# VH-VL binders against Lysosomal-trafficking regulator (mv): the designs that were tried, part 2

Target 1, 99 residues: Lysosomal-trafficking regulator (mv), of Drosophila melanogaster (Fruit fly) (q9w060r2686to2784)
Amino acid sequence: SLNSQILYNFAAKFLPVDGEIEGEIIITDLKLYFLATYRCRYFNVNCDIANITEIWLKRYQHQETAFEILLDTNKSLFFSLQNADDWKIMREVFCDKIV

## First folded at step 7 (VH-VL)

Design p5 (from a17 with heavy chain T100S S101V L103M D106E)
Fold by OpenDDE, look of step 8:
Structure p5 (fold): chain C 99 residues (1-99), chain A 121 residues (1-121), chain B 111 residues (1-111)
Amino acid sequence: as target 1 above (99 residues)
Amino acid sequence: EVQLVESGAEVKKPGSSVKVSCKASGGTFSNYAISWVRQAPGQGPEWMGGIIPIFGTPKYAPKFQGRVTITADDFAGTVYMELSSLRSEDTAMYYCARHSVYMGDEAFDIWGKGTTVTVSS
Amino acid sequence: QSVLTQPPSVSAAPGQKVTISCSGSSSNIGNDYVSWYQQLPGTAPKLLIYDNNKRPSGIPDRFSGSKSGTSATLGITGLQTGDEANYYCGTWDSSLDAGVVFGGGTKLTVL
């Protein structure tokens, strides 16, 4: 739930197969959320951090700022962070899941 | 061509619940949101709520908050709408409609054929 | 009772132009994109215009949309008998009762 303690908030893009959605990633003690900034007011993505099996670092637009979250359901979420500092923090927070 | 296939007509008693399904032909709802929009006889469309089937949570119109539940089975490519505590005024055609995540929430480019729900004693 | 206000009906002869207005407020049309839908008798609504003035694939350029302030307008030129239908505007309302809202509809009669 979004009522959980928010630990981090990152400007990000959700990267579906054929495009990108601007928004923010919110990390709580239990979940990772993505909230779209505009146009899709009821678009939000979330996953339990406990269900994240692997995080793969990816390139997006020639920058090492993207990552793919693999879930135990064999689904994946592909994101790109907008700020290099946030990306550094993200890698530190999820270092045990990064492959 | 992608189509939204809805479940069959329903006849319900007041106080009961109805669950309507909406299935995408040929696959999943990858980059789309699915909304439920109903239309009572002689009236305009009324938005009930919507969901991003993949990893999303539903959003409901305030009018239906607490009485409607929208769920998704992304593996089955199906979205469901359950409306409880049915009343006679809930008699309407219920449509599922999609919009691209790259379009506005109000731009529904594909509609199901609708499911008639009749609430009568 | 609809959040967006449309004229109940409009009519014109084949080949003429008609306009359908959609009036809202600063919390809806004033802030968000407007879509237009055509609904033929016994059918589901069909998207005609999105993002105020954009046409989906397959929609002829006889259909046009515009927005100004808290009002939107659907234009139909070269009116055809097949255009006889109900037309609805829709947008997002950002008020406390946030959500997609539609107009009451306009019945277009081709004389």
Scores: ipSAE 0.061, ipTM 0.766, lowest interface PAE 3.5, mean pLDDT 90
Fold by ESMFold2, look of step 8:
Structure p5 (fold): chain C 99 residues (1-99), chain A 121 residues (1-121), chain B 111 residues (1-111)
Amino acid sequence: as target 1 above (99 residues)
Amino acid sequence: EVQLVESGAEVKKPGSSVKVSCKASGGTFSNYAISWVRQAPGQGPEWMGGIIPIFGTPKYAPKFQGRVTITADDFAGTVYMELSSLRSEDTAMYYCARHSVYMGDEAFDIWGKGTTVTVSS
Amino acid sequence: QSVLTQPPSVSAAPGQKVTISCSGSSSNIGNDYVSWYQQLPGTAPKLLIYDNNKRPSGIPDRFSGSKSGTSATLGITGLQTGDEANYYCGTWDSSLDAGVVFGGGTKLTVL
C-alpha cells in the first residue's frame, strides 16, 4: 500500500461533516491516502485512484484550496490543501477528472 | 442525541459464528470511527476493533485478528461484527461504541446499550 | 489480565472525595492520552474524562482527571449515592500494535 511508489505528498485537511482533521495526502501510482497527523493512528482514508469518478474544485475559508472527490461508491471526500503550489500540482495531476 | 442500537441477544454453540449489527438513531455515524468492545461478566471492557463506515479498512486488536470481521454498510447506516470459532470464553456483552473525531482514537463518547452473546453446549 | 492496573474497590462517605488510580507503562499511559468511564449497574460505560483531564459536555467539574508518568488518577469530590459504579481507565497501547486497552475496573461504594 504505502510501499508503492509515492509520487506526491501534500499537507492537507480532511473535512468531514462536523470538523477538520489535519494530515497529509499521499498520492501513489495506484492510490490516494489521507494520513492524519493527530491521533488517528489506526483509521485512515484511502481510495484507488481508478475509482475516483469526479473531482470538484471548491473554496474553503475564502481560499481556492479545496476539492471534493467523488468515488464510484457514491461517497465523497472533501479536502483542503495548505499550500498553493500543491493545489496547482493537484489540478495538473488530476486534470482529466476535474469537473 | 445520537444512540447506538445493537441487534438482539444470541445463544450459540461452540465452534459456530455470530454476526451482530449496530445502527445509529437520531444522527449518523458515517464519518465517525465505530468500534466493537466486549465485556465478560465481572470484567473490564476489551476492544476488538473498529472501522470508519464511509471509508477504509477495519483495524483489529491482535487477540481477535483472524476471528473477527468488521464491516459497514454506510447507506444502511449499519456496522457489523462477526466473530467466528466461538468458545465459552466469548460469552460476554458486546457493545458498539463511537469515537469522536476530536477526542482521538482511544476515547469512546457514545456507547450502545449492548447485546449478549452466550456460547454454551 | 488487564494491561492497566486499577484497585478493585474504593469507598467513601457521601460528600467526601475519592481518587481512583490507573497504573500502566511507557507503551501506554506514559506516552498516550487517558480516558475514564463510569459504568452504573446494568448499563453501558459512559465517558467521564478524555485527554487525561478534559470533561465532555454535561460532566460536572467534581469529576477530574490527571496523569503523572505512567499513572493516571480519577478524582471525584462531593460523592453522591448515584456515583456508586464501576470506573474504568482506557488508553492506547503501542506495544505489539495492541490498540485500545482498558483497566480491570474499580468498584466505588458510597457508604
Scores: ipSAE 0.040, ipTM 0.692, lowest interface PAE 5.5, mean pLDDT 85

## First folded at step 8 (VH-VL; from p2 with heavy chain G27Y T100S E101V D106E)

Design q6
Fold by OpenDDE, look of step 9:
Structure q6 (fold): chain C 99 residues (1-99), chain A 121 residues (1-121), chain B 111 residues (1-111)
Amino acid sequence: as target 1 above (99 residues)
Amino acid sequence: EVQLVESGAEVKKPGSSVKVSCKASGYTFSNYAISWVRQAPGQGPEWMGGIIPIFGTPKYAPKFQGRVTITADDFAGTVYMELSSLRSEDTAMYYCARHSVYFGDEAFDIWGKGTTVTVSS
Amino acid sequence: QSVLTQPPSVSAAPGQKVTISCSGSSSNIGNDYVSWYQQLPGTAPKLLIYDNNKRPSGIPDRFSGSKSGTSATLGITGLQTGDEANYYCGTWDSSLDAGVVFGGGTKLTVL
């Protein structure tokens, strides 16, 4: 569960290879969470921000606010944000990890 | 081809533990949840719990809470289910099944062939 | 015994239509999407219907699903001998003991 103070909350989509899942990205001081809006009770995922090695800004399926999070495990997660302002905030918050 | 390959049949004594594996292939392992569903002879399916590999926290049916452990190895593309304190009533076919995010959270679109676990003295 | 209630058996002749009911409550069928599974003898369950009335790829349109209130129904038209199997409904239950729940199953016999 969310044990840290929520710093940001972004409307977002998780972008698997074959589709998309609507939800929200929640950023705390330590973790990034993705919570599905509905019908994805198992798709509430989280990762330690410290384990994020790189963030790649990408275009994905005509979405201009898509980005890939690379983890130290060499695994990655694709997301897109629904709000342009959130996109700006995200880039600011994770500027040190954006390549 | 998308498939779930489960480990072989198990024969266990009461009080022991069993660990069944489910190796997933043919799709992005990290993006789908795997549930364990068992079926006793002559009975219907019974959901035990599930996990989304790498990032998710396993969820357990209350009936099995404290006795079942579901884990995932993202590098091996394998999900495990360990059931402890086995009893005769645990004798069943144990299936792993994939949740399809497109077919709904509770819709299992891919199933393993099942692993028979027999608990007997 | 099962959270979702199904008739234990149904039967019909080839070419006919059968329906299988699945009764639940407001905490499960009344609140969440219903899936249906076919289980042939000696095999794992196979997804037939999801989201109440949608068919996965490869499932013929002879199979249909519907939901109303706290009940769901699986319809099978043009019954074939190969349809002889057990059928299960499933959904999520949001009660105190939340989780996926299944019906007790319905044995379909093709006469």
Scores: ipSAE 0.028, ipTM 0.738, lowest interface PAE 4.6, mean pLDDT 90
Fold by ESMFold2, look of step 9:
Structure q6 (fold): chain C 99 residues (1-99), chain A 121 residues (1-121), chain B 111 residues (1-111)
Amino acid sequence: as target 1 above (99 residues)
Amino acid sequence: EVQLVESGAEVKKPGSSVKVSCKASGYTFSNYAISWVRQAPGQGPEWMGGIIPIFGTPKYAPKFQGRVTITADDFAGTVYMELSSLRSEDTAMYYCARHSVYFGDEAFDIWGKGTTVTVSS
Amino acid sequence: QSVLTQPPSVSAAPGQKVTISCSGSSSNIGNDYVSWYQQLPGTAPKLLIYDNNKRPSGIPDRFSGSKSGTSATLGITGLQTGDEANYYCGTWDSSLDAGVVFGGGTKLTVL
């Protein structure tokens, strides 16, 4: 499943309320995955892109490098991207969802 | 102050199901994986599976695949484990345990007190 | 039985040192981190060591861990009667999507 449909791979941090987790975001035609690089390699973390209702652009550490994804379950996920070019690509890829 | 509290002890007949709850408090519930670990009398712990509440996707040990269901209720701060088709060898102490880092690693830094499930008849 | 092999028992006098071994394989201890747990009678396990050799806050430095190849060792120095317990090693086993695995336990007796 993941092998044949990968469109983008971004170095990223997942930003829970009380910490940050290094990893990568993988975008396919149907899903967004977050794969932790260290210590969190045991669980597969993913969501269907169709379940993303809104994306809010955010600052992290005073830089415009982050975004918050709102899911149809009313849960939100907060990420920052390590690479400014990836930030621009993310904005283009998900432009229809950005508020 | 960080606590995991399992529901009360259960006595069940073979072939039935049991659902045990684990209420978490004192930390950010949704971001830490919680697992169920059981321990039969006189034996070592046995991992059954776990879940990351923010995503709701469980992982199960192969031995329990098909018999165990683990779910999380973020509003209640509670993880559930349901074990079906019970047999006498399922008699054990059942613990919920929190993985020591976000999204789970091999270590469990917080354990509940455990609850006994007894399968008899 | 258990994926990880531990001696069933060890004993030593108060003030002495004891080591507890945990033998595994390349699919677990050889390529992953080891944790150790203390279980006093009638209680839940308590984390003593994570990441092979690190202690959580509140665990005295009398407890130590190490790993070599596919084996891990828990060391306890300055033994006290309160150290009598069962001790378990744990790690992740990557073979066949197995997940977390534990040893069968070692009962420590302090004479």
Scores: ipSAE 0.150, ipTM 0.746, lowest interface PAE 4.6, mean pLDDT 86

## First folded at step 9 (VH-VL; from q6 with heavy chain S35A, light chain L96T)

Design s3
Fold by ESMFold2, look of step 11:
Structure s3 (fold): chain C 99 residues (1-99), chain A 121 residues (1-121), chain B 111 residues (1-111)
Amino acid sequence: as target 1 above (99 residues)
Amino acid sequence: EVQLVESGAEVKKPGSSVKVSCKASGYTFSNYAIAWVRQAPGQGPEWMGGIIPIFGTPKYAPKFQGRVTITADDFAGTVYMELSSLRSEDTAMYYCARHSVYFGDEAFDIWGKGTTVTVSS
Amino acid sequence: QSVLTQPPSVSAAPGQKVTISCSGSSSNIGNDYVSWYQQLPGTAPKLLIYDNNKRPSGIPDRFSGSKSGTSATLGITGLQTGDEANYYCGTWDSSTDAGVVFGGGTKLTVL
């Protein structure tokens, strides 16, 4: 169905202040998910892409592979992608939100 | 100083509900899971469920699904646990406890002092 | 009916060592990390060991942890009277009743 179509899977890390959670960002036509691979079974994220207000490109470990997603609730999520091709795709898919 | 502070002790009748709060301070509230763990007198801890406030979706222990609701108010830095259809067996000390990605979601690195919920007729 | 099985009590003299076992299954200890907690009378549990064998800052190295197969062990050496407490193991259980599970506890007496 239209609301369950997975368009992209990005190997990623969620980057809290004092650690890393390995997982996968899944993009559908309407939603962004982060699913942790291990060690954080509370961590089940989904948000409507329409609720993402800004994306800020960031560095992580000297690499320009990270980004911060700002939501319309004033919450932010900080991620690093592990694949350079996925980084390019993310920038293209969300170009209208990148600051 | 990192702190978790539960709301005050409560006495409830069977069949009613209780809602306890956990005020967090001294760290980035929205990024850490907070769980509720209870402990009846003389028994081991029992995990009830938890939530990461930034994402707002709780996970519940199967034993409590249908009776427990865990919510977070990121503005207030507070997590709530509501337990409905109370029975005398729900009499326990209720703790909020923090998980950290550093310690994994099966490890609780910061605990509140706990609050007593007593269910009696 | 604790998912994780611990002996109800153990005892040893000051200065000696003791081990506390925690038996589980492939859906928990066999597949996940184990934590250990000390609970002094009238207090909240305190994390002693995480990731099977690691200590948080401030926990002395006379507390140790290990696991083998579906069992875990907390070791305490150089016993002190202040170590009298209940000790609990905890882990994640991935069976159909998924979630954090704890042992029923072991009361340590230092005689």
Scores: ipSAE 0.072, ipTM 0.698, lowest interface PAE 5.0, mean pLDDT 85
Fold by OpenDDE, look of step 11:
Structure s3 (fold): chain C 99 residues (1-99), chain A 121 residues (1-121), chain B 111 residues (1-111)
Amino acid sequence: as target 1 above (99 residues)
Amino acid sequence: EVQLVESGAEVKKPGSSVKVSCKASGYTFSNYAIAWVRQAPGQGPEWMGGIIPIFGTPKYAPKFQGRVTITADDFAGTVYMELSSLRSEDTAMYYCARHSVYFGDEAFDIWGKGTTVTVSS
Amino acid sequence: QSVLTQPPSVSAAPGQKVTISCSGSSSNIGNDYVSWYQQLPGTAPKLLIYDNNKRPSGIPDRFSGSKSGTSATLGITGLQTGDEANYYCGTWDSSTDAGVVFGGGTKLTVL
């Protein structure tokens, strides 16, 4: 549920090893959500920002639009933003976690 | 080769619980959802729920909400399904099945051979 | 009782064509892709069709799928004795977060 105030909303792709899932990233004051556009309900993400230990800036398809989120569980989530400007915003918002 | 290997047959008393395992191999375990689908004798398949290991949050069919627990062990490459408060109507073949990233949530491309669970007094 | 409705049985002679219908509603077939499964006696279901009309590798082109509105159809041409099995349609139902739903199944008999 989206109980907190939405701060940002980005068009994005979740990038598992074997493919890509289109959706959107929603950032609130407490959480980061990824909602699949359609067909992939299992790939929806609900992540507490507090549980994010590191964010690695990455390239996807030779463009600086991607990032990998490392969680305190040692699991990682790979995303790509469709808009380069959104990627810049993402970088600023989570500047303290970027390594 | 991609395959799902399920645990052996179970015989349970009413009111007890059963836990079935599904070991996956031959693919990247964490990135594919595993669902549990049961089939009572002479009936069609019935979806119970599923989980994608990378996220660890299961989804359950309303019918089984509160009575079923689905978990994943990334290290063991295994998904578990525990069904409590068993009743005779729970007698069925229990399948684990893989969702394909390419096929969406409604298609199961790989199936286990099934685990027979019999509930009787 | 099943969310999706299938005829309980169909039959035809070898070499003929059969169709199996699957009827749903706007909350399932109307909104999501349909898959079809073949289940031979004593075996787990096998995926035949996904995304309404696509065949996984290894599935012959004798099997076809189509979708229109809130209904789907499985077609089998050049019927063979080995096609005798139960066939199930499946899709996602979003009405009450019900998840994946299946049809009641259709028993195909090859005469």
Scores: ipSAE 0.142, ipTM 0.791, lowest interface PAE 2.6, mean pLDDT 91

## First folded at step 11 (VH-VL; from s3 with heavy chain V101L F103T)

Design v5
Fold by OpenDDE, look of step 12:
Order: C-alpha cells, then structure tokens, then sequence
Structure v5 (fold): chain C 99 residues (1-99), chain A 121 residues (1-121), chain B 111 residues (1-111)
C-alpha cells in the first residue's frame, strides 16, 4: 500500500507506555506509516493524515523530540524523532494540526 | 494475572464461517500484538495472522489472505478472528497468542487455551 | 513440509541432555530471531526461548537456545519426566512475506 508518493522519511521511535520501538515514519501525500526497523513485522501505522485530529508536541528523555498523534478514533500514538532536523520538518509539515 | 480467554468450541458446516474471540486481560492491551495460530490434529502450529490493537491494521499469512479477518475491540480488550469458506482441513485448535513488540513477532509469550473448530458435513 | 525442519523425535533417560535442531534458510532463521515452544499433551504451546537464546521468566536454565547460520538448537539438560512433550521452533520468514513459520515439531520421550 506504499504506492503513493513518499514525501518524508524520518528515523523514529514509537513510544508505547512500557518502552520504545525503533523504526521509521514514512509520510506520503495521504498517509502516515510507521515501520519497525526490526523485530515486529506487525508494526505498521496505516492511517490517513486526514484522520489525524491533533498533534501535541512532547518531550522525550528531557528533549523536545517527541509528539503525540491523536486520531479521530480517539486513539493516540506517541513518537520520538531521532533527528532534530526531522522534528523541525515534522512541525512544519503538520503545523495546521499542532495544538 | 495476564491471560487470554477464548470463546467456546465451534462445529461448522463446510462453506460456513466461524468467528472466535480472544479476550485479553492483566496487561496494557494496546502494547502487545495478538496473533492467531491454529493447530490441526497431529500437526504443528500454523500462524494465520495478527494485529496490534492500537494500530488496528492486521497482517495475514498469505495462505489465509482473503479468507480470514482479524479485528480488535479496544474497549472490550478483545481480538476476533473470522474464517470464512470453511473446509474440512480447517478443523483445528485455534489459539490466540500474545507477542511482545520488543521481542519479535515470532515470540508468543502468552497463549489462550484454544478454541476447537470442527468442520464436518 | 514445514518451512523449518526438526527431527521427528528424540529420546533420553532422566538426567541426561538432549538437543533438538531446527533447520531453516537465509530467509528465516538466517535473518531473524528464533523462538522455541514446549507443548505438553492437551495444552497450548509454552514459550521456552526467545531471541535465539533468552529465557522468559519462570523457564529454568535447563533450557537453552542457540543459533548459528540457518540453524537453531534447543538444549535441555537434567531431563525430567515432565519434559516429555512436543517442541517447536519458530521464526519469521521474509522471503515471501509468509510471516511467522514453525517447525514440524519434535516429540521428546523421556525413557
């Protein structure tokens, strides 16, 4: 389903309550994906960007590198970007959704 | 206590469908994946697919693609597996199993007791 | 017929050591972590080893795992009558995106 144009690719960590999972965030024109670099092959976020209602900027390990995605399903996903420049790009790309 | 509680045994006719439930408790539901693994009599386990509830997008084994549907209900803490177009070779014990997102998709650390599905004319 | 190949059966006397092999290919064992499961008669599988050689909490150190190349091995020392069961290896097969694959199983008989 990764047939749409990839616009951004960020090294990232998914941040569940009890840990972290390394991977990458892929942003297309329509969707946001998270792919684990290794281990869990189920770890795919396949959500329409249109279904993202809010994005909250967060701190992770005392650094402003994380964000929380709120979906219209009332689910939320926490991510941390490994590259500070990517985090800046993320904020620019989703500026209209950042609360 | 961490546990997976599956629905009761099923007896089905060929061509019908079966839906098995797996209720998870004792842990953070969204932080783990639930897989379905079946085992025919005298055979080894066979992975059917799995789902991470927080993402909601299941992954299926190619063998069952188009015939199996895995869904999750976060509020109920329950994962479902529906298998359609049943045939006699689908007769098996159907297990739900938890796998950690940190230990790989091949490590199932918690298993349900299994649901027997019998397909016969 | 299973993607992963195990010996159909192994046997040993109480107190002895047994090893169970699991042979795969570069697209599965050669590339991914291996898990081992014990299945006692009439019960669901139980995780014994994950990540090639790690034991979950509650699994005694009599159980060990190793991996080399495209093969994995489960070791059981101090064999007990209660160890009589079927043992399965499992891993991810990436060649055809087939997902999780298991071995055909090995029946361990304690003589």
Amino acid sequence: as target 1 above (99 residues)
Amino acid sequence: EVQLVESGAEVKKPGSSVKVSCKASGYTFSNYAIAWVRQAPGQGPEWMGGIIPIFGTPKYAPKFQGRVTITADDFAGTVYMELSSLRSEDTAMYYCARHSLYTGDEAFDIWGKGTTVTVSS
Amino acid sequence: QSVLTQPPSVSAAPGQKVTISCSGSSSNIGNDYVSWYQQLPGTAPKLLIYDNNKRPSGIPDRFSGSKSGTSATLGITGLQTGDEANYYCGTWDSSTDAGVVFGGGTKLTVL
Scores: ipSAE 0.073, ipTM 0.775, lowest interface PAE 3.1, mean pLDDT 91
Fold by ESMFold2, look of step 12:
Structure v5 (fold): chain C 99 residues (1-99), chain A 121 residues (1-121), chain B 111 residues (1-111)
Amino acid sequence: as target 1 above (99 residues)
Amino acid sequence: EVQLVESGAEVKKPGSSVKVSCKASGYTFSNYAIAWVRQAPGQGPEWMGGIIPIFGTPKYAPKFQGRVTITADDFAGTVYMELSSLRSEDTAMYYCARHSLYTGDEAFDIWGKGTTVTVSS
Amino acid sequence: QSVLTQPPSVSAAPGQKVTISCSGSSSNIGNDYVSWYQQLPGTAPKLLIYDNNKRPSGIPDRFSGSKSGTSATLGITGLQTGDEANYYCGTWDSSTDAGVVFGGGTKLTVL
């Protein structure tokens, strides 16, 4: 089901407190995924877009390429995208979620 | 001061279940994986599975699929392992261990002291 | 038994060098990083080597690791009586439904 109706695929990093996990963000009509490249096989993000309450635009390494994604469970996830063009597409796709 | 502390030793009868806790402290709990590794007397370590609390679904070793449940409680900073349908072969030392941030999910940089689960009638 | 094969025991005198092998396959050591652990009697395992050949802080440089093909090796030079322990290799096995795997262990005796 991951390979059906994929709309976007962005190179990305998940940004935990003490590091970076390389991977990609995949967006479908209904879901947002983060798939780590390797070495994080326990780690998998798979959420319904409907469960995302807010998206906050952020800077990472002095570039406007990052997002904080807030969930209805009061948890947040911090990601960065590899380039500004993907960041702009992310803003357009999720404009109704951006604070 | 990263620290993992397992709950106390348990003695159980065959066919019952055991739930062991692992209290984590000194780091951001929800963002790092904790695994369960057991060691039967006279044997090497055996990985049972693990979880990253924030969104991760647990991953289980095939041998334990269907008998083990690993969960996390962010408020308590605690990971739990429940093993059901106990048998005498489940008698072992049970460790929780953290995956190193700098090595990924195949290396364990922090270990608890372990707790004994004994299954006998 | 174990997916990863280690010799059951090794011995040497203080000051000597010893090596401990860990043999696996293309689905584990051949494809993934290897770690090594020391387990002193009555204690939990302790990480000695990660990423095949790197030492965490506090591990002296007389401990070393290497990997070639589907095999890994732990080296210990300047052997001390305090090194008497069980040693385990570990890695990820990518075969069907597998995960983290460990060797059966090698008991090092210092005499």
Scores: ipSAE 0.120, ipTM 0.715, lowest interface PAE 4.0, mean pLDDT 85

## First folded at step 12 (VH-VL; from v5 with heavy chain I54W)

Design w2
Fold by OpenDDE, look of step 14:
Structure w2 (fold): chain C 99 residues (1-99), chain A 121 residues (1-121), chain B 111 residues (1-111)
Amino acid sequence: as target 1 above (99 residues)
Amino acid sequence: EVQLVESGAEVKKPGSSVKVSCKASGYTFSNYAIAWVRQAPGQGPEWMGGIIPWFGTPKYAPKFQGRVTITADDFAGTVYMELSSLRSEDTAMYYCARHSLYTGDEAFDIWGKGTTVTVSS
Amino acid sequence: QSVLTQPPSVSAAPGQKVTISCSGSSSNIGNDYVSWYQQLPGTAPKLLIYDNNKRPSGIPDRFSGSKSGTSATLGITGLQTGDEANYYCGTWDSSTDAGVVFGGGTKLTVL
């Protein structure tokens, strides 16, 4: 559950192998969440920011705001942000993890 | 061919636990959620919970919260459902079912053949 | 007992049209898409309708779905003997900790 203070809230898309899921990324002091906006109530990414090992900036369908989050479990999460300003903020927040 | 293959029938004593597996094949495992839906004899389907492989945290029906555990082996393309503290009322056919991440959680387009779980003393 | 209410049974002769209702509330049908399932004896449920009125591939146009307010309806035209089965509606319910809910089912008998 979301029990820590929200620091950032980004409109985002989760990018599976095919397709995309619209939602929002919520960043707290401890965790990163993704909540689907519609039609995907199961999807709530919940990962400790401390477990994020790397963030790879990606290109997705000519989008410059895509990125992949790598976790210490060898799992990865592929997202894109809807807002360029949010992209800048995200990069600033996670600058130490961006490869 | 898209299919969900479930483990074999189970006969359990009250108070014990059962773990049913559901192996998915024929599609990209992470692109769909797997739900568990049981059906007692003569009754309608009852959603127990579900999980999106790789990324998701399982969600459970309130009725089974604390007693059911849904997990996924992402590499094996298999989802598991463990139900503990079994009761006679848990006797049912247990289905795993697939639903799209895009069409909603309420539309299960692929079903396993079901696993019969019988709980009897 | 089921969150969604369906008539327990309906019947009609071959070639006829039948409708199966599914009644819910604002926290489920009123707020989310409805799906319909056909379950033949001894088989797993089969998706007939999703997103209120859409048919998956392979489902004939004899099957139709509609939704209005807090209720949904499954329509079956040109009834065939093979249509004899139990039919269930389903949707997402957001009233509690949320989850998928199903109707109690409707047994369709082809006379």
Scores: ipSAE 0.270, ipTM 0.823, lowest interface PAE 2.2, mean pLDDT 91
Fold by ESMFold2, look of step 14:
Structure w2 (fold): chain C 99 residues (1-99), chain A 121 residues (1-121), chain B 111 residues (1-111)
Amino acid sequence: as target 1 above (99 residues)
Amino acid sequence: EVQLVESGAEVKKPGSSVKVSCKASGYTFSNYAIAWVRQAPGQGPEWMGGIIPWFGTPKYAPKFQGRVTITADDFAGTVYMELSSLRSEDTAMYYCARHSLYTGDEAFDIWGKGTTVTVSS
Amino acid sequence: QSVLTQPPSVSAAPGQKVTISCSGSSSNIGNDYVSWYQQLPGTAPKLLIYDNNKRPSGIPDRFSGSKSGTSATLGITGLQTGDEANYYCGTWDSSTDAGVVFGGGTKLTVL
């Protein structure tokens, strides 16, 4: 946002039921965003970090690089990170939410 | 059967608003964006904006920013477009059209038949 | 007026080949994929070509697409009277975040 400080940005894929959407995860002090960077510029989702209830560590393509993020609305968002260091940072940043 | 069905034709006064619906059926609603495209007589199509149901915030063409609102009722499988502060230049055929999240923003594979909005005093 | 320029009309006899050009810029055709649409009289547009050169199921291979630099071309071989329509190119334009843009159209007349 205009008044938000960007703390992290990670190259990521959003993982719907069948397919992948390339983009970035951007984390501010208040929100988590996913911004698609190719083929679907409409795909711009966000959530308040305070509304994240659980984060589940997951495998994607046989690698421990993915998260399922559960919201207080019972919706979930499924992502993979492309960089192992970013995976480690994500786990540290959200350690209190990880199941 | 994959279908997009727009609501019926409208005749409006300048300065009023119009809200057009687009009912989607026959496919997984969340796998496709729905866009609104208008076409004045004798002119090419003009993209107004679109939305990805369930997942996304609407995106608007700069020309319509501030006058257009696109929303989705995910349960009903319906997308709405509301255009406010109508002018005579807004007289056109209005289409809803879908594109796959995977094949690109410009590849509209299914279109509705369109609905006419006429703006006159 | 349109950011994508097409010839306003083209004509040819049945059995002939035609091409329809679409000229853009580096902010659209030069960096993004092109689609093509057929609009028969009194009907909605129909997707003919996506991803520059791919055909959806049900589109015959006498329709083809290509792209070079900032220009795209629709080719139609074995022209039929049922091909008489308006044809539009479309792509994403990143200049000032303009979004999806279309050409002004080309009317194909089959004589």
Scores: ipSAE 0.147, ipTM 0.744, lowest interface PAE 4.2, mean pLDDT 86

